# VH-VL binders against Diadenylate cyclase (dacZ): the designs that were tried, part 7

Target 1, 269 residues: Diadenylate cyclase (dacZ), of Haloferax volcanii (d4gzm5)
Amino acid sequence: MAALSELLGDLVADVDGLFLFTPSSSHYEQFAETDVPTVVIAPENTVEAETFVELPLQFQNVKDRIRFGVEGAMEQSIVEAGDTIACNVGTFGGDPDSLVRVRVEENMRSGIYDLFANSRADPGVIRDVFEVAIELGKKGQKGEPVGALFIVGDAGKVMNKSRPLSYNPFEKSHVYVGDPIVNVMLKEFSRLDGAFVISDSGKIVSAYRYLEPSAEGVDIPKGLGARHMAGGAITRDTNATAIVLSESDGLVRAFKGGKMILEIDPEAY

## First folded at step 18 (VH-VL)

Design T89 (from T83 with light chain N93R)
Fold by ESMFold2, last read:
Structure T89 (fold): chain C 269 residues (1-269), chain A 120 residues (1-120), chain B 107 residues (1-107)
Amino acid sequence: as target 1 above (269 residues)
Amino acid sequence: QVQLQESGPGLVKPSETLSLTCAVSGYSISSGYYWSWVRQPPGEGLEWIGFIYRSGSKRYNPSLRGRVTISRDNSKNTLYLQMNSLRAEDTAVYYCARLWGDFEYYFDYWGEGTLVTVSS
Amino acid sequence: DIQMTQSPSSLSASVGDSVTITCQASQDISNYLNWYQQKPGKAPELLIYYASNLETGVPSRFSGSGSGTDFTFTISSLEAEDAATYYCQQYDRLPLTFGQGTKVEIE
């Protein structure tokens, strides 16, 4: 006898917020006039929600998706530690099909949201570099596995803390990550060692940079190679984000503040 | 050559919404710079409100969270500021400014500023 | 947020005097600091960027120095037209923040 939205409303009436992850317009409209604060967490605000947290990547792990939504809501002061929220999340595609009640705690801050939000760099540039690294991880260079090291943001400081390994093919160019043609150029140049340095607005400042900071004392998981160590070290000493593609395991990892904060399997992406 | 000119209401009531425009001439607002709003309460210092990256992405001062929207209309070469839930402390001169961005974040061109008074 | 503290809040000096204003950041901002001049009724105007780089067209009597947390701004020989309020601004991190300003008056 009761409509779906009526039943869900009763179930979530005692929460401090309702989080809808990637809802369709019809699903969102079922909750449009509820008294509880409603937050939409999605890649784009296609439903034109009043309160919205952008998902910058296609998170496969439900826990990471929820953590990102919660961290974003805390930063927007929609919720705070001690609040209880209901997270309506999809597990099988389509509209959200599962409900997870979450008590907000301060120790839930993983740094995932801060990777994009607490950077001077354009969040879209960080996303675009992730997408290049993921595509390289899937396809390789001419079908061969490759490694790559991308340093995004705070390029002036990064350049001062590095030296050239070879001639910089981008020295006189004004090209930006995110342009499909430029992304092809980045993939072709990934065969050589060294770091790419990318500015806050996505300009490719340099290739083939040797990052000078020592990795002594940087918190890096065991078994990771020199690119990961260099990326960790530079992000400790600058405000940059390091995005590292491993040749050996094909995973893409991100570092901020000297810590690994995100690991993505391109084949699962 | 680059010129910025703010316009909008000179007085607004508390709890209302402020809408300001910034007309840009001598340079395309969609080109490589960032575009920003900065305010200055009478007799006080400067407070950064937010900016738009060249991409159209936006960043805001956390002190104004949830109350501010910055947008632009490339066809009209115009920057906009919307601020809701106005309070007396929002009384200020509002400037639009061009922000170099990317490496060095400095404001190289400013508008003349427009005084907005929030009073009953 | 990075707090920027200027000193002094105001000063008076005679034409020809050397004037120094300090700006202290609450955290290390390397050289990511700008200085602006604001005359009464006018918008601020950039004088110095990256702690010490003089903007084109700015007289050489203006200079800046420092790095890390402590910065200085100097007018080597004060002129009557230099009566204004001066602001520092950091850009190491968002939000962009300004010092509270230093008013310079001519005696």
Scores: ipSAE 0.662, ipTM 0.838, lowest interface PAE 1.5, mean pLDDT 85
Fold by OpenDDE, fold request of step 21:
Structure T89 (fold): chain C 269 residues (1-269), chain A 120 residues (1-120), chain B 107 residues (1-107)
Amino acid sequence: as target 1 above (269 residues)
Amino acid sequence: QVQLQESGPGLVKPSETLSLTCAVSGYSISSGYYWSWVRQPPGEGLEWIGFIYRSGSKRYNPSLRGRVTISRDNSKNTLYLQMNSLRAEDTAVYYCARLWGDFEYYFDYWGEGTLVTVSS
Amino acid sequence: DIQMTQSPSSLSASVGDSVTITCQASQDISNYLNWYQQKPGKAPELLIYYASNLETGVPSRFSGSGSGTDFTFTISSLEAEDAATYYCQQYDRLPLTFGQGTKVEIE
């Protein structure tokens, strides 16, 4: 009869590296000297690991956390497509309590990591805007689906490449996305045309903005409407991130650098 | 008037951890702005280390990512820098500075700087 | 990273002279550029922000211009106290980067 530990050893057999997700110092010390390279993936490198990948977001979903971390590692050329990684991750909080074997694939490089880890805008702000868009996609307004366009970051330039469609309800207000009251306001104002402009720090700069970017150099999938085109185009001309909720299909899409970075189904989120 | 004052050990051994403190007066660090660290090796130019957002999120220079931690204590109105695994090339004057952030990113107030020498 | 290249690296001029320093970005940074003055043994001081805006309290003899990749810093009439190293700094994207500096000496 084989020992359980021996059988589980197969999970870590022939791996190219060990990824430790948010380990304690004591945990890291145990795994720091293995026969494979150890990579720490965490919000901060509190364990003074030699190889570190920043995790700027908190993920409840372990799979998403792993994918995000792996992408970060890919971006830093720590791993490549074809590598096999053992991921030691915490599923129930605390020290890592789970082991997941992952084969790195090229399609894991989605661009999401760069969006959150390297943007000038606060990653928390980007996250908060996504959450607003997703929630809005799920619930709509008064039971009806709505579309929305959020431009996050590089607000000064975005404002210069846009014009007001109506009175800016945020002109004299200093409110920030992520605030529950502000989020409600954003949802309510989403019924009107135009884009929201949000600063790097999450300040709502304006609503009802008509974006006037150049259409050159954008790569937007066919079939997407004017809101997507505007969002994509503005991200080509600025360092902003566009988050678009489609009224027609209910999907949330993000654009950066004139390209679609991700697509999310709010119902599946 | 906003004032920043850095404090540090002055001398750190290689592989050790550097801890710096920046006492801010005349403005509450929780009220706004970003807060940043910048260093300057002797006779060289300026290198941005990182900053902390109003939210508490942080951004670091990729050249130092993984070795640096910036934090703040709102109650003490103090900014902190921790740098691990120091090397000789980390010898520099370290400045804390207020960074406008959000729309424009300029450093409008600087500390006097504190020299950190990494030597055995 | 965005590279900022200043020219010249150093210069010497007389009191009353006009001094011009240039800064070139490796890519278009719009007007996201600041200029700093650093005197020996002192911290940098902000002089110009957003390419051409004079910081409050800064003498009017200092000015900045430019957009895109090419920027200019000018001292219209050099004073003895202007002996310092000047730096440009971009903030179009992270990381924030500085030029290598221009040392201005007074003859």
Scores: ipSAE 0.905, ipTM 0.949, lowest interface PAE 0.6, mean pLDDT 94
Fold by OpenDDE, look of step 18:
Structure T89 (fold): chain C 269 residues (1-269), chain A 120 residues (1-120), chain B 107 residues (1-107)
Amino acid sequence: as target 1 above (269 residues)
Amino acid sequence: QVQLQESGPGLVKPSETLSLTCAVSGYSISSGYYWSWVRQPPGEGLEWIGFIYRSGSKRYNPSLRGRVTISRDNSKNTLYLQMNSLRAEDTAVYYCARLWGDFEYYFDYWGEGTLVTVSS
Amino acid sequence: DIQMTQSPSSLSASVGDSVTITCQASQDISNYLNWYQQKPGKAPELLIYYASNLETGVPSRFSGSGSGTDFTFTISSLEAEDAATYYCQQYDRLPLTFGQGTKVEIE
């Protein structure tokens, strides 16, 4: 018992904060008066915590959940790089049953939190589009790699800054990303040129859109193709998020504000 | 015709929790649109509180984030607002409103509003 | 947050007069602006959406124009029933924000 206590002691030694992920009221009350600042990270502040970070998404991976929450805390200036925190999380769902010691690093500020928490678009829609892109990256179409460009949110402006390459198969349809049938359709249409435009609520507005913003001054990493440039440029000139699947390297990338925010390997996801 | 009707306690003590309901008629809240809460302190302007997406996701004004919860009951066609740790400055007429959302965000239908006074 | 500044804060005019209200955004919001009318003791009512589109059932004497940061709301011929407070509202970014309002009084 002494050894176990020592182990726990080591985890919480000299921490600058305690992060409680989705605690019950009773759990929060138990730890609200610790010697260190207590932060509640949850979809909603149901426990009436003084310091709260919103989790607009559900994470299956505990590591990702922690990183997302920490980034949110950084954005709110609750913690900064160099701080050490104790994270109390539920590993398999339910009540927190795990304690993770984390040293906050500057690289944890990736921009992902802003992408989901501060966009006008439904964070679930952004997630759903990512899932489509990732799945498409894993499986391709008919065994062949494909590229795809999805523009999510601020659809009005995006449409005004683009033109049709072909007939819009979604023009008279009211279909939404996340629907299994619609997702299949998106994958099928991904073989064709152009961008998909998706509204804040997830409505597929258009396929086969040529994005017309100038690529001049867009800060895109070297080696990335036309889809990335277009995605970067459109996000510079709109409040939309661009999700790009690269045909060449199979990676999924997200752009916002004219900058690449994240890169995901579908095979590792 | 779409109608919204707010209801609440009228008077709440400081530090207590406010619970409001909005009964919607003439349109199913599950069928479309966003549904929002807006408040107006006496003699002042309008402040957006938050809304609920069609999916059930929520957005809140950062000024109130962490203190407010918006929810809905589709079976009752009712919208809810919960606000914790009330302060005197939370005294306002609270409106529920239908928000078009998605492409354009305008409030096309409003309730009559319910006055909430925060006082000891 | 995007701040919306209306001008003037209040005005008085006669029936038949043309009335103009301006709204300035702290940043470019394109045409993502709405105008509302609020009478005393009543909820706001939508008049104009997307900077210049007249809401169904709203009289044609009401109009909106502008894009970017500067917007204008006009009542071409003021009627007695138009005595109210008018608000602009942006939706380019969250949070949704309103102007402080312009009170229109009839002389």
Scores: ipSAE 0.873, ipTM 0.935, lowest interface PAE 0.6, mean pLDDT 94

Design T89 (from T83 with light chain N93R)
Fold by OpenDDE, last read:
Structure T89 (fold): chain C 269 residues (1-269), chain A 120 residues (1-120), chain B 107 residues (1-107)
Amino acid sequence: as target 1 above (269 residues)
Amino acid sequence: QVQLQESGPGLVKPSETLSLTCAVSGYSISSGYYWSWVRQPPGEGLEWIGFIYRSGSKRYNPSLRGRVTISRDNSKNTLYLQMNSLRAEDTAVYYCARLWGDFEYYFDYWGEGTLVTVSS
Amino acid sequence: DIQMTQSPSSLSASVGDSVTITCQASQDISNYLNWYQQKPGKAPELLIYYASNLETGVPSRFSGSGSGTDFTFTISSLEAEDAATYYCQQYDRLPLTFGQGTKVEIE
């Protein structure tokens, strides 16, 4: 018991704060008053915590959950680079059952928190589109790699800044991303040119859209293709989020405000 | 015709929790739209609090995030607003409203509102 | 947040007059603007959506125009029943925000 206490002591030594991830009321009450500030990170502040950071998404990966929460805390100026935080998280569901010591670094401010927490579109919709893109990146279509462009949110404006390349198969349908059948359809239609337009609530508005905004001044890394340029440009001129799957390198990228926010390797996801 | 009716305690003490109810008739809250809460301090403008979509997705005004919870009971066709740690500045008429969303976001149906006064 | 600024804050006019209210957004919001009328002691009522579309049942004397950052709401011929406070509301970005309101009084 002494050795175990020592181990825990090492984890919490000289921390600047305690982060509780999705605690129950009883758990929060037990640890709300400590020698350091306590911050609750959760979908909603159901425990009436004084300091709260919203988690708009569910994370299966504990590391990703922690990073996302820490970034949210950074954005609210709750913590800054150089701080050390004790993170109490649930690894296997339910109440927090793990303690992770984290040194806050400047590079943890990746922009991912803003991408989801401050989006026009529902964060869950953006997540669902990412999942489609990632799956498409892993498996391709009929054994061949494919590229795809998804524009999520602010669909009205996006439609006004684009033109049809072909007949819109979704024109008379009311289907939503995240539905398994719809996801299959999206993957099948990805073989053709053009962007998918998805509404804030996840409704598939259109396929085969040519995006018309000027790509001049768009901040994208060199070497990226036309889909990336189009995605960057449209997000510069709208409040949409662009998700791009590259046919050439197989990576998934997200754009917001005309800037690339994140890059994901589907094989590592 | 769609109708909304707010109900609440009228008077709440500082630091206490506010609980409001909105009964909706003429339309099922599970069928569509973004069901919202909006408040208006006496003699002042309007502030959007948040909404809940038919799917259960929620969005809150960042100014109130962490203090508010919007929920619903589909079987009762009723919306709820909970606000914690009330302050004097939370004194306002609270409205529930139906929000036409996704493409255009406009409030097409409003309740009559319920006055909430925060006072010791 | 996007700030919405209305002008004027208040005005007085006679029956039959044309009344114009302006709303300025702190950034480009395209046509994502609505107008509401609120009479004393009542809830707001939608008059105009998407900058210029008249809500069903609303009299034709009400109109809206504008795009980008500058918007205009007009009552072509003021009636006594139009005494109210009018609000603009943007939905380009969350959170949804309202102007501070324009109080219209009848002389």
Scores: ipSAE 0.913, ipTM 0.949, lowest interface PAE 0.5, mean pLDDT 95
Fold by ESMFold2, fold request of step 21:
Structure T89 (fold): chain C 269 residues (1-269), chain A 120 residues (1-120), chain B 107 residues (1-107)
Amino acid sequence: as target 1 above (269 residues)
Amino acid sequence: QVQLQESGPGLVKPSETLSLTCAVSGYSISSGYYWSWVRQPPGEGLEWIGFIYRSGSKRYNPSLRGRVTISRDNSKNTLYLQMNSLRAEDTAVYYCARLWGDFEYYFDYWGEGTLVTVSS
Amino acid sequence: DIQMTQSPSSLSASVGDSVTITCQASQDISNYLNWYQQKPGKAPELLIYYASNLETGVPSRFSGSGSGTDFTFTISSLEAEDAATYYCQQYDRLPLTFGQGTKVEIE
C-alpha cells in the first residue's frame, strides 16, 4: 500500500520540504518512511506530526492557505527564504488532492500568519467581518457601491485613539458580528462616515468613529484614499486589524501593523 | 462564589497523553469570559498554555502548539486539557483559570492547581 | 513573543519598608500589564490590572505605575502577609507572557 505515497514522494524528491494541509492519518502515514522533511499544516495536530504549523481557519482561497502555511513555517524557522517546498492541498474536501510547488521568498513575511494565528482577536471574528465586507463589495447597499472601515480587535486602544462623529447606535447594545441580523445592521450603517470598532470576541463596540488618516510608516499602495490611510494608521498604532472596503474599486483590503496584508476582489471571491 | 477544581493524574510517563479536567462551579463556562490553562514548573515561573473564547475557538502558546488541545463541555460546566507526547519538562503544577477577555486579559479566578509529574 | 523581565529576582525587607519591583517589556505594551501575587503553595491572585488599577479588595498599600516598556509595582508599607512571589503579565498580544517572578521575603 505504498504506491500512491511512493509516487507522490518521487514527484517531490527535489524539494526542501513537503507541506501536507489537513491530511488524514492514513494520508500522513504514507510518508512515515520518506526522506523528504514533512510538515503538517492543520487546525489541530491530530496526526501527531513531528513538525506542525497551526491553521486557525481554513481559507477558501488555496493561495491564501499556502501563504499562511509558508509564513507560519518561516516564523517557526522550519523553512527559510530560498527553499523550495511542495504544498499538498485539498480542493474538493477529504485528503489533499493537489500539489503546488512554491519557492520561499522573503516577501512572504506578509503578516498573514500573525493576523490569524497570533492576534488576540478571535480568528472567526476577523473572518466574519471579512464576509460582511465582501458581501457589501459584491452587492453594495441597495445596489449602490459603498465604502466601509471595520477595525477589529484591541478595541479599548482603538476607542482611545478615535473620536465620535455621531451618536453610537450600539451604545449599551450587546450584539456580535456573525449574527445575520447584526450583519444587516452593519451593512445599513456602513453608508455613513466613520469606522466600526469591533472587539476581540466580535462585540460591536461602536460605529461612526473618526480615525486620523496618516501615510507615515504605513505601507499603502498609491492612489488609495483617506479610509485606507486611517485603517493603515490605526493598525500601525494598535494591535487591531483594519478591514477596508473601497467605494471606488470595490476591493476589500486588510491592514495589520501598518501594512496591507490582503487584498480581495469580492467579485472573484 | 466562582470556584475551579482541577483533577487528573499526578504521575504520567514520557510520551503519554495528559488529560486534565477543570470543574467550574458558581458561574456558567459558556458566558462571556474566556477559560484558560496555565502551568508552573516547580520552582519556576508561569507559562500560559492557551484559552478558549466564548465562541469555542481556541488559542495556544506557540511553544505548545501541536501538542495541546483545550476543550469544554458547556452542559457539564467543565474545561479540559489534553497534552500529547509528554516530556520531563512538562512536569508542572497545572492551573485552570478564568480570563476576563475581550478588552482586558487578566486571570481573576484560579483553581488550586494540580501537580503533574512526567517521569519514567 | 514579548519577553517580560522582572527586577530584582528576589529581595528581603522588614515589615514597614517600602519595596519596589520593576518589570520591563521587550516591546511597547501600552498599559496592558497585570500584577499577581502568589503565596507559597497557592495559586496566583490578581492585584493590579491595566498597569495601575487595583482589583476589588486589594489593599491600598499596593500600587502600580508605568506604561510602554517600563513598569513599577510598589508595596508602600510591607506587611508580614506580603511574603510572596510577584509576577507581571502582559496582555498586549498573544502569547500571554509572565515575568520570571520576584520573591519577596520578610526578614
Scores: ipSAE 0.628, ipTM 0.820, lowest interface PAE 1.5, mean pLDDT 86
Fold by OpenDDE, look of step 20:
Structure T89 (fold): chain C 269 residues (1-269), chain A 120 residues (1-120), chain B 107 residues (1-107)
Amino acid sequence: as target 1 above (269 residues)
Amino acid sequence: QVQLQESGPGLVKPSETLSLTCAVSGYSISSGYYWSWVRQPPGEGLEWIGFIYRSGSKRYNPSLRGRVTISRDNSKNTLYLQMNSLRAEDTAVYYCARLWGDFEYYFDYWGEGTLVTVSS
Amino acid sequence: DIQMTQSPSSLSASVGDSVTITCQASQDISNYLNWYQQKPGKAPELLIYYASNLETGVPSRFSGSGSGTDFTFTISSLEAEDAATYYCQQYDRLPLTFGQGTKVEIE
């Protein structure tokens, strides 16, 4: 009969580093100096860690949180592909209650970290828009699949590079994405042509926007529709992030800097 | 009228942590705008430190990332700056400022600033 | 980071003179530029936002122009009270960055 300690031993055996996710001061002090380098991953470096990776967004999903942190660490050259790390995370809030062994792989450089950490818009806003898009992808609108285009951040420039297709239902309104009521509104208006423009802070600036930048030279995978091209093009010419829900394949895609950064299947999310 | 007033220790030793407070009056920090810290070494230019979004999200200058924490207390209408592992180079006048955000980012209201000297 | 380079670093002029300061961005920042005035011992004050918009209460002798990478700040008729250091500031990308400043002295 194996001792429970053996189970933990297996998890930490031959690791190259210890990642502490949002540790308390006491917890960090306890594990700041281990046999391996310790990295703190948190929204803020409140524990004054020597090696720190910023977690600009707290993911509810522990797996996503770990992946995001690891990617951030990779971006900072703290770890590289081939390394094995032990991740100490809090799954149920409070003190760390979980230990996850992770082998760092090159494919963990998904670009997601950059998308959230280096975007002009509030990372939370980008998250909220993704959630809306994903939910819309799952449920559709009135049972029918819908496409949608959200342009998040750099709203001033985006507005200057677009024109209204019709009356803006959000004109003179001060509503923000993430609000449950507003999210419902966004879903309802998803049937409208054009793009939604959302400010850095999440304010819904406009619906029904026709994006005018040329799609020439945009690096978008073949087979993607006009919404993707528009999203790619506008992100090439602005500091905005584009989130596209495809009506045809039901997938959610994000664009930044004129490139597709990620693809999500709402059904698998 | 919006007013900001910084307060701090004035003198900090190297490797210690700096804690600054910015009392805001005339406007609720929870009502809008971005709230930021900017510093200026003596005789030098201005360096943006970071700001806090309406949502509570924060952005920091990468040059200071990992050492800085900006927070706020809505009930006290107060902004805070914490900076760890201070160095001589961190000697500066520290300003809190209101930042117009979303479409434009300009600092429309500033505190008088508080001098922080890091002495060995 | 986007670097902002001001020119000149300092200048001296007489009351009534026209003064021009330039700011160059290391990359295209569209019109996302502000100008501030800072007097000795005081906090900066916003003068111009979005490259050319005069802040409320600011005298009309102050103006800004430009787009892309090259910007100009002008005082049409210098007054004694205009002795200060002027800064440009971009907000096209984070981090927000300032020029090194231009000190304007009155002869």
Scores: ipSAE 0.780, ipTM 0.903, lowest interface PAE 0.7, mean pLDDT 93

